# VHH binders against NADPH-dependent diflavin oxidoreductase 1 (ATR3): the designs that were tried, part 29

Target 1, 247 residues: NADPH-dependent diflavin oxidoreductase 1 (ATR3), of Arabidopsis thaliana (Mouse-ear cress) (q6nps8r221to467)
Amino acid sequence: KPDCFLKMTRNEVLTKAESTKDVRHFEFQFVSSTIEYEVGDVVELLPSQNSSVVDAFIERCGLDPESFITVGPRETENSSFSEEMITQIPIKLKTFVELTMDVTSASPRRYFFEIMSFYATAEHEKERLQYFASPEGRDDLYNYNQKERRSILEVLEDFPSVQIPFDWLVQLVPPLKPRAFSISSSPLAHPAAVHLTVSIVSWITPYKRTRKGLCSSWLASLAPEQEVNIPVWFHKGSLPAPSQSLP
Below, E stands for the ipSAE of ESMFold2; O stands for the ipSAE of OpenDDE; V2 stands for 0.75 times the mean of E and O plus 0.25 times the DockQ between their complexes.

## First folded at step 20 (VHH; framework vhh_7nfr_2)

Design t6 (from r6 with Y53W; at its last look DockQ between E and O 0.02; V2 from the best seeds 0.00; counts 0 for: placed apart)
Fold by ESMFold2, look of step 20:
Structure t6 (fold): chain B 247 residues (1-247), chain A 122 residues (1-122)
Amino acid sequence: as target 1 above (247 residues)
Amino acid sequence: QVQLQESGGGLVQPGGSLRLSCAASGFTFEDYAMHWVRQAPGEGREWVSDISWSGGRTYYADSVKGRFTIARDNVKNTLYLLMDSLKSDDTAVYYCAKEGDYWDSPYGFDSWGQGTQVTVSS
């Protein structure tokens, strides 16, 4: 569970319009409860994925976004209920994907390609996936997948005969993770507020694909009027997490 | 969990050579691309080089191309940077960095070492 929720109150561009760089000042206020923090502490925000991309993933996988699913305990859960209990409340499949599965900003690992090969029905796709999963194909897979920063959705679209069961997708699609930012405000100067200074990150891959940082571009797209509640976690700055502004 | 430990830095004259090493643990080394990044005092970090999973593909910043060689030993879980024809502009702390699977930034680094100082003094 998140420590609390924040709501954006300001989205200000700090860089000049002519610049190729985009740096923003964001202000947030606490929703309902507050967390004590110090300037320089870290806040983690759970980003929202583009809903049209989530819809495309669901359609590509032949799934019903309005269906309900029940998710069991994590892979490590075993026999004893006294150590971990699961929630058996059904969840809409679309909501589960939106909140837990990174379909836009993470690349699949090599094992994903091996599993895809078992579910490919086109022979040329099966052969290429088997090659990628083999030792001989490792560097070609690296160039295809990692160097191009391909997402799960992009890979699935390149192999249209592959139809992976949802149980495998839940296991193999990278989890959606919160992103960490250094807090630039002091609660002494700005009571009940959190300020962030964020570079909006984009780049071009070797084959000329434009990529954007998921969380930074999402934050830039928010308007304060939309009153979106953002789940957040606070951490002390004594051993800070890497910033989204790292090279 | 991921640990990266650089070594091999030091003081050299212009035109000299150094070999940097980075011992890696806490992850399956051969499943990830590895990078070298450097930072001069008072400056931002500069990407230097990277190497593919098997070591079959290598890439270099223009500022070091032809002078530096990146290599890896997947048996010893060690990354190397052989630096030749060193210039005063190469003075920096050199870090090894692990590429991850999440592309929150252009290079996707999820882990860094403590760095090793390279000083090229005239």
Scores: ipSAE 0.508, ipTM 0.779, lowest interface PAE 1.9, mean pLDDT 84
Fold by OpenDDE, look of step 20:
Structure t6 (fold): chain B 247 residues (1-247), chain A 122 residues (1-122)
Amino acid sequence: as target 1 above (247 residues)
Amino acid sequence: QVQLQESGGGLVQPGGSLRLSCAASGFTFEDYAMHWVRQAPGEGREWVSDISWSGGRTYYADSVKGRFTIARDNVKNTLYLLMDSLKSDDTAVYYCAKEGDYWDSPYGFDSWGQGTQVTVSS
């Protein structure tokens, strides 16, 4: 469960127009409960995925976005998802995908390709998937998948004959993770506000595709007028707060 | 030998539309993702769009998103670029490019067409 929700109140570009870098100053207000923090603390934000991409994923997988699903707690050792998010309450499939499955930015693991091979109906696709899943295909898989930063959706779209059951997809698709940012504001100077200085992540792939960081680009695209509630988690920073006694 | 031949370029007014075509030969067209790249005068080459081998996946540069549509006909071995709402900034030579094999050391484009000139001017 998020500690609280933030709402963006300012989105300001700090870099010059001629700069290759896009650095922005974001200001947020607490929407729900105010959490005490110190300068240098870390806030984790759960980004929103592009709705069109989510829709495309759902469609590609032959799923009904309006269907209700119940997801039971998987005892996965590494699930940083707090037990509290496991709502025994039926949720719309689309909402579940949006909030829990990173179908937009995370690259699938090798195991994903292995499973894909079992659900491929086209022989040439199956062969390619088997190769990617093999030790011999490791480097090629890396180049195809990780180096290009292909998303789950993109990979599935590249193999149209593959139909994976949703229960497998839930297990195979990387979970949507919050992204951590250092808080740049002081609660003393800015009560009930959180400021972030964020470099908007963008890079060009070997095939000249522009990739963007999910969270940073999402934040950059937000306007205060949209009044988007952002779920966040606060963590103590590792750096001790400067002693008040320093002038 | 891989051959790519672009066509469909020309002079158009702002707000106009063009349809580019790229005829492909010398390789199994349906096995490769295809790209459009453009080069404006005095500028470097800019990636515009790409499409997967099956057409199931399409990507667009932010500058053309919502205006351009990439498509392909694997039976005709032809790549298309539908360009709507053209702007002066879209003026460039447009190239069709073949995506390289997964085994190619320098990942990227392994073949290019000669390009077709698109000029957007009032």
Scores: ipSAE 0.270, ipTM 0.681, lowest interface PAE 1.8, mean pLDDT 89
ESMFold2 (binder alone), look of step 20: mean pLDDT 81; pTM 0.816

## First folded at step 21 (VHH; framework vhh_7nfr_2)

Design u1 (from t3 with S105T; at its last read DockQ between E and O 0.61; V2 from the best seeds 0.73)
Fold by OpenDDE, last read:
Structure u1 (fold): chain B 247 residues (1-247), chain A 122 residues (1-122)
Amino acid sequence: as target 1 above (247 residues)
Amino acid sequence: QVQLQESGGGLVQPGGSLRLSCAASGFTFEDYAMHWVRQAPGEGREWVSDISYSGGRTYYADSVKGRFTIARDNVKNTLYLLMDSLKSDDTAVYYCAREGDYWDTPYGFDSWGQGTQVTVSS
């Protein structure tokens, strides 16, 4: 369960127009309960996925976005919100996918390819999937999947004969996780507000695809006028992630 | 708990060699691609090298190509960085990092060590 919800009140670009970098200053307001924090503490935000990607995924999988489903519990990492959504209460399939399944910014594991091979009807696809799932093909899988930052949807699109049951997809697709940021504001200076300084991350893959950080790019796309409520979690201490500072 | 511990750093003269090690624990080592990154004083973090699951694919930054070799021993759960022909510009804290499933950043690190200091000086 989220600690509270935030809404964006400011989206300001800090970098110069000629810069290749996009660094922004975000301001948020508490819309529910106010949480105490200190400057330098960590806030985790649950990002929203692009609706078109979610729709494409649902369609690719032959599912009805308007159908209601009940999903049993599964283990998730750093996704308490997603875990909460996995209940015995019926939920719309599209909503479930949007809130719990990362179909945008996570690459599937090797086991996903193994399972795909069982549900492939085209022999050539099956063979390729088996190869990726094999010890001999693991390093090639790295190039194909991880290095290229292929999403679940993209992988499924590369193997059109594969139809995986939804119950397997729920288990195999990486869960949607909140993303951590260091809080740049002090509640003393800015009461009832949270400020973030965020680098909007984008890069080019080996095959010249443009990739973006899910949460940073999502935040960048938000306007205060939209009044989007963002589920967040607060943690004491500094962000230990050196990887977040890499270009 | 995922743990990465770097070792092997030290003081070396220009042209010298070092071998860094990263001991991994708390996860199935062979299921993850591994990286080396470094941070020089006053500089940002720089990607150095990465290696695929079985070590069949390796990649290097241009600054270290031909001089550094990344390797892994999946039986020992250890990542290595062989550094030859070291230069003063190689002075930095070196970190091993695990690549996760998510790619919010270009390298998708989800775990890293505390680092080991490498100093190249005459």
Scores: ipSAE 0.879, ipTM 0.954, lowest interface PAE 0.5, mean pLDDT 92
Fold by ESMFold2, last read:
Structure u1 (fold): chain B 247 residues (1-247), chain A 122 residues (1-122)
Amino acid sequence: as target 1 above (247 residues)
Amino acid sequence: QVQLQESGGGLVQPGGSLRLSCAASGFTFEDYAMHWVRQAPGEGREWVSDISYSGGRTYYADSVKGRFTIARDNVKNTLYLLMDSLKSDDTAVYYCAREGDYWDTPYGFDSWGQGTQVTVSS
């Protein structure tokens, strides 16, 4: 569970209009409760994925976005020290994918390709996937997958005969992770506010695909009037330099 | 816990050679592409080289092509950088980095070593 929610109140471009760099100043206000932080602390924000891409993933996998699913801990033993119950609340499949599964940016691991090979019905696809999973094909897999920064959805679309059960997808799709940013505001100067300075990162792959950082580009696309509630977590930082991870 | 430990740095004369090592532990080494990155005094970090899972594909920055060789030993879980014909411009802290799966930055590194200093001076 997040520490609280933030909503954006300002999105200001700091770089010149035709600069090769895009750096933004973002301002946020607390939505439901105020969290005390110090200058130099880190905030993690959970990005929203492009909903049309999430919809494409769900359709590609033959799933019903409105169905309800339950996700619970796996059984480890039949006995315990005390009576413990883990509550499981049904959640819409689309909501689960949007919040927990990185289908738009993160690349699949090699094991994903191995499992895909078992569920491919087109022979040329099965042979290609088996090659990628083999010792002889692993370096070609690196070029195909990692060097191009391919997402889960992009890989599935390249192998259209593959139909993986949802239980496997939950296990193998990289989790959607929050991204960390150094807080540039002081709560003394800006009570009940959080300010961030963010570079919007993008690059071009060897086959000329443009890639963008998921969270930074999503933040750049937000407008204050949208009233989007952003789940966040606060962490202690190092002073005097802002702490930031490379998630 | 992923652990990367560089070694083999030192002071060398121009034209000299060094072999850097990076001992990896806490993960299945052969499942990850590995990189060398360097940082000269007062400069940002500069990507140097990377190597595929089995070592059959290697890539180099233009500034080091023909002089540096990246290699890996998946039995010993060790990454290497063989540096020949060293120049003063190669003076930097050299870092071993593991490539992850999340592309919020151009290289997607999820783990770094502490670095080893290479100084090329007479």
Scores: ipSAE 0.663, ipTM 0.853, lowest interface PAE 1.1, mean pLDDT 85
ESMFold2, look of step 21: ipSAE 0.646; ipTM 0.838
ESMFold2 (binder alone), look of step 21: mean pLDDT 83; pTM 0.834
OpenDDE, look of step 21: ipSAE 0.337; ipTM 0.708
ESMFold2, fold request of step 26: ipSAE 0.656, 0.656, 0.643; ipTM 0.854, 0.834, 0.846
ESMFold2 (binder alone), fold request of step 26: mean pLDDT 83, 83, 83; pTM 0.839, 0.834, 0.837
OpenDDE, fold request of step 26: ipSAE 0.874, 0.872, 0.874; ipTM 0.950, 0.950, 0.951
ESMFold2, last read: ipSAE 0.557, 0.647; ipTM 0.820, 0.835
ESMFold2 (binder alone), last read: mean pLDDT 83, 83, 83; pTM 0.838, 0.838, 0.838
OpenDDE, last read: ipSAE 0.877, 0.877; ipTM 0.952, 0.953

Design u2 (from t3 with G108D; at its last fold request DockQ between E and O 0.77; V2 from the best seeds 0.76)
Fold by ESMFold2, fold request of step 26:
Structure u2 (fold): chain B 247 residues (1-247), chain A 122 residues (1-122)
Amino acid sequence: as target 1 above (247 residues)
Amino acid sequence: QVQLQESGGGLVQPGGSLRLSCAASGFTFEDYAMHWVRQAPGEGREWVSDISYSGGRTYYADSVKGRFTIARDNVKNTLYLLMDSLKSDDTAVYYCAREGDYWDSPYDFDSWGQGTQVTVSS
């Protein structure tokens, strides 16, 4: 799936210790193969999620992290060659969650709350979930969920009577997505390397919850030459989203 | 395919008013929170305002509170920004943006319009 893998070789703080900002210079080397890029291109990196939060999700859902599961691509349009690519791939449940399901940073959609309502056994929880899923409750759902930047795990913890089968969780939990950064290195000066300049992001929600950007805080936590192979994708000349430009 | 198309920008005198529109297509408009974001020349992008799914909740940057009003018409699939008491500092390209779900930063936008220029000068 990824174009290649990178390994971090440098993690340097650029801002002064007294500064309210934390800006880092990161350097990476290609692991197995190189990808040709140009000045001004973009790299997407797939972040690693905090393992203790992934463990909390698995425990909250009553699942066995060491069990093996089989998942495959969902059916695509009938009458297409895409159907020929259906494959079952056995994998540990914990590994699948860590790599593919964003349980730490992404917010669920309204349909998740509707499905939760069918699996709630406490009446007050079922009623609140039904309200959130209704047209009358949608603005209140916005305030509860999106405005507070609630994660999947946080929502599940607020409704402890809900036990959703793993099959539904796979469908409804947002997929873990790569994050895009502008490349700060010139391939002419550094042909075997990729350099990034990254702001380490944190903020406070309206109800005073502290949030951290998943990818930036994860990158800041990596030690140079640690054996972590980062899956990456390269794109021409523009970022696919403006996340880096809006603090 | 998601499409956002802004209009209503232009040249206006200080103290004047302007109404921006953003026509939305290719998605169920009422299922998404919507935002206005602006970018002045030589500066980064600045979040301006957002509005909930039905319009019952609105939020504003401190720099525009009391002067700007965000609104939406879910029948016409249109987002609005009503700007009053305009100042030279409001000169910028204004973008309509659809909110996503991934919180890597305080804001996540999965779709943008082309922008409309607002210029406040004499």
Scores: ipSAE 0.628, ipTM 0.853, lowest interface PAE 1.4, mean pLDDT 85
Fold by OpenDDE, fold request of step 26:
Parts: structure tokens; sequence; C-alpha cells
Structure u2 (fold): chain B 247 residues (1-247), chain A 122 residues (1-122)
């Protein structure tokens, strides 16, 4: 369960227009309970995925976005819903996918390809999937999947004969996780506010695809007028490792 | 718990060689691609090299290509970086890093070592 919700009040570009870098200053206000923090503490934000990508994923998987589902307990604490709520309360499939399944910014593991091979009806696809899942093909899988930063949707689109049941997808798809940022403001100077300095990163893959960070890109696209409520978690201390890097 | 421990750093003259090692524990080593990253004083972290699961694919930054060799021993759960023809610009703390499933940046890692200091000076 999130500690509280934040709403963006400012989205300011700090870098010059001619710069290849995009660094932004974000300001947020608490919309629910105020959490005490110090400068340098960490806040984790749950990002929103592009609705078109989610819709495409649901469609590719042959699912009904308007259907209601009930799911069992999850092994992750990164869900916006409590385990109890997920188990007891029916939820719309689209909402479930949006909030719990990263179909945008995470690459599937080898096991995903192994399972795909069992649900492939085209022989040539099955063989390729088996190859990727094999010891002999693992290094090629690295090039195809991880190095290219392929999403779940992109992988599924490359193998159109594969139809995986939803219960398997829930287990196989990387969970949507919150992204951690260092808080750049002091509550003494800015009461009831949280400031972040975020580098908006994009890069080019080996196959010349443009990739972007899910959360940073999403934040950059937000306007205060939208009044989007963002679920967040606060942690004491600094980030253990650099979370933001520039190409 | 995932642990990465670098070793092998030190002081070397220009043109010299070093071999860095990274001991991995707490996870199935062969299931992860591994990276070397370095950070010079006052500079940001720079990607150096990465290696695929069984070592069949390797990649290098242009600044080290032809001089450095990344390797791994999955039986020993160890990552290596062979550094030849070292230059003053190679002076940095070198980190071993594990490839993550998520990508928020070009080089997104879910685990890091403490680093080992490499100093190239006459």
Amino acid sequence: as target 1 above (247 residues)
Amino acid sequence: QVQLQESGGGLVQPGGSLRLSCAASGFTFEDYAMHWVRQAPGEGREWVSDISYSGGRTYYADSVKGRFTIARDNVKNTLYLLMDSLKSDDTAVYYCAREGDYWDSPYDFDSWGQGTQVTVSS
C-alpha cells in the first residue's frame, strides 16, 4: 500500500533548449496524508504506462479489457493494491494490467521464452523459441531480448502464433515496480511539498529503436493541470546506487 | 543476498596491464548478463563492457575497445576484466554490475559491487 499520493504542481526544464540533455525540476504536493522526510531521502513513484501499449497488449493476448478478474496473492510488495484486496475484490482486467504488469519497460526472462514455446502453433516459431530457451541459444537471446530492451508486447508480437493463458502471463510478466528518486527539497523550505530533479533519458538500441525510461518519460509528459494522483513510498536514506545516468 | 566483490585494482604505469575480478554470490550467476562500469573522479559513471550469459557475446565501449577483454567463469561465479595498454584516462573506480530486467536508462543495473580502484600514473 502506498504511503500517500502526490500531485504534480510544477514541471520545469532546467537544461538549455539546445542541450542533448533533458533535466527537469518537478514539484509535487501531498493530496492525502503528509509524510515527514528529509533532503536526500528516497521517494518511489509508481509510473503509469501508455494506455495504447496496454491496450495493444490486451488485444494481442486475446483478452477482454472490460472483464473482471480475481487473482491470488502476489509475491511482490510493489503492487499498488494490498494482497488482501487483490484476493477478495474483483478488478477490471485492464486496470489489473495497468497497475501490476510491466508490459512496457521490462524484458522477459529466458523462462518466458520456454513457456512461449509450449503455446506456439507455428513450427518455425516454436523452434526459434526453443532455441532461445536452450543453452546454445542463450547468448543470442541476450542480443535479441535484453540488449535490445524488448518489452513483453514486442516479444509477443514477434511470435504471433503464441497464445499464452492469462494465468501464466500474470506469473511470467515482470511486475510493474515503482521507481526511486532522491528528494531534492527540504520540508522546512517547502512545506507540504516534494521536489525532484530528474534526468529524462532516451537512447538508441542496436536495432536503432528509441527507448525511454518509463517513469522519467511519464513524469516529463505530465502537466499540473491534469491533476494526476501518483502513489508513492518514502524511504529514509540515500539511494544505494546511482539511479539516473546520462548517455 | 546478492553480493558482488571486485578485486585486482592498483597502481600501474601507462602501458601496463591489470586483471580485475568480481566474485558473485547469492544468485545463479549464469542467468545474468554482467557489466563493468567505471567512475573517474569528478565524472559520471561510464559503461565499459558487458558479457552475455555464457560469454558468447561481449561488447565494449569505444574508449577501451581493443585493449580490454571481458570474460566470465560460470563455474567459479567470477567476472573478469583484462586491461592492457592502460592509459591515464583509465584511472577510475571500477564496478562490477548485474544486468537488470527493467530499463530506465541505457545501462540499468540491479546490483553493484563496492568497486576497486585503478590508478594509471607514471
Scores: ipSAE 0.877, ipTM 0.954, lowest interface PAE 0.5, mean pLDDT 92
ESMFold2, look of step 21: ipSAE 0.605; ipTM 0.846
ESMFold2 (binder alone), look of step 21: mean pLDDT 81; pTM 0.822
OpenDDE, look of step 21: ipSAE 0.832; ipTM 0.931
ESMFold2, fold request of step 26: ipSAE 0.560, 0.619; ipTM 0.828, 0.846
ESMFold2 (binder alone), fold request of step 26: mean pLDDT 81, 81, 81; pTM 0.819, 0.819, 0.821
OpenDDE, fold request of step 26: ipSAE 0.873, 0.869; ipTM 0.952, 0.951

Design u3 (from t3 with W103Y; at its last look DockQ between E and O 0.70; V2 from the best seeds 0.64)
Fold by OpenDDE, look of step 21:
Structure u3 (fold): chain B 247 residues (1-247), chain A 122 residues (1-122)
Amino acid sequence: as target 1 above (247 residues)
Amino acid sequence: QVQLQESGGGLVQPGGSLRLSCAASGFTFEDYAMHWVRQAPGEGREWVSDISYSGGRTYYADSVKGRFTIARDNVKNTLYLLMDSLKSDDTAVYYCAREGDYYDSPYGFDSWGQGTQVTVSS
């Protein structure tokens, strides 16, 4: 369960127009309860996924976005929030996918390919999936999947004969995770507000695909006028070592 | 819990060689790709090299290509970085990092070591 919800009140670019870097200053207001924090504390934000990608995923999987589902809790790390919310009451399938299943930024695990092989109807696809799932194919899988940062959707699109039941997809797709940021504001200076300084992440893959960080790019795309409520969690301490693009 | 511990750093002259080690524990080592990252004084972190699960695929930054060799021993749960023809610009703290399952950045690191200091100076 989120500690509270925030809404963006400012989206300001800090970098020069000619710069290749995009660093922004974000300001947020507490929508629900105000949480006590200190400068340097960490806030985790649950990002929203691109709706078109989510729709594409749902379509690729032959699912009805408007259908209502009930699911039990998944025993996966860092996804307790959304799972707990939807366990008790029916939820729209599209909403469930949006809130719980990372179909845009996470690459599938090897086990995903193994399961795909069982649901492939085209022989050549099945063989390739079996290879990727095998010990012999692990390094090739690394090249294909992790190095290119292929999403669940992209992988599924590469294997059109694969149709995985939704109950398996729920188990196999990496859960959507909140992203951590250092708070750059002080509640003393800015009551009932949270400021973040965020580098917008973008990079090129080995095969020259443009990739973007899910949360940073999402935040960059937000306008205060939209009044989007963002679920967040507060933590004491400092951020772990960064995993963003390294110069 | 996941632990990564670097060792092997030190002071060397230009043209010298070092071998760094990273001892991994708390997880199935062979199930993860591993990386070396370095940070020079006053500079940002720089990716150095990565290696696939079995070691069959290796990648290097242009700055170290031909001089550095990444390797791993999955039996010993150890990552290595062989550094030859060291230059002053190679001076940095070297970190080993584990690549996780979430890739919303170029390098999906989810765990880091404490780092080992490498100093190249005449």
Scores: ipSAE 0.675, ipTM 0.870, lowest interface PAE 0.6, mean pLDDT 90
Fold by ESMFold2, look of step 21:
Structure u3 (fold): chain B 247 residues (1-247), chain A 122 residues (1-122)
Amino acid sequence: as target 1 above (247 residues)
Amino acid sequence: QVQLQESGGGLVQPGGSLRLSCAASGFTFEDYAMHWVRQAPGEGREWVSDISYSGGRTYYADSVKGRFTIARDNVKNTLYLLMDSLKSDDTAVYYCAREGDYYDSPYGFDSWGQGTQVTVSS
């Protein structure tokens, strides 16, 4: 559960248009109530994934975006009445994917490839997935997957015969995580406001694919007058090293 | 708890050599690609090198190619950086970093050590 919500009030480009760098100044205001913070504190923002990419993932997996699902707590060997009484509220599958499953900016782990191999119906795909999951194939898996920053959707598209059940996808797809930024404003100078200075990151992988940072590019795409409430969490102190994008 | 601890830094003359080590604990070391990153005084962090899970693939920044060698020992859970032909521009704090799953930048690290100082001066 977020600490509060922010909405963007300014999106200002700080770098020249001819530059290869894109650095932005963002301003936000609190929507309903404020959280006290100090300059140099950290805010985490939950990014929105591109809706068309989420739709493509759902279609690729043969799922119904309008279906309702229930998500239970983790099972406990000791049957606690409190844990057994936790109410599971139905949620649309599309909403669950949008908010909780990182289908575009996180790379799957080796175990995901192993599970994919069990659900592959094309023999060459099954063999390749088994190779990636094996000790002999691990270095090639690194080159294929993480060096190229492949997403879950991109991996699934490379293995079109794989049809993995949603229960496995929920367990194995990396969760969508908030991204952390150092706060550049002081609440003394800017009451009820949060300012960030953010580098909008993009890069080219070894196989010449262009990649963009999910959260920075999403923030850059927001118009200040849009009514987008951003879930946020506040933390004391500096970000862990490294807390900034590579130059 | 992931722990990364660098060692082996020091003062060296130009043209000299050093070997950095990074002791890893709290995770299955061979399941992660590992990186070296450095930060010179007053500058941002610069990626130096990475190595695949078993060590069969290695990658280097252009600034260190041919002079630095990354290696790992999965039995000892240790990452190494052998630095030869050191230049004054190599003066920096060197960090050991673990590859993460989320790519918000080219190298996406999820864990770092405290760093070890390398100083190259005549």
Scores: ipSAE 0.565, ipTM 0.825, lowest interface PAE 1.8, mean pLDDT 85
ESMFold2 (binder alone), look of step 21: mean pLDDT 83; pTM 0.838

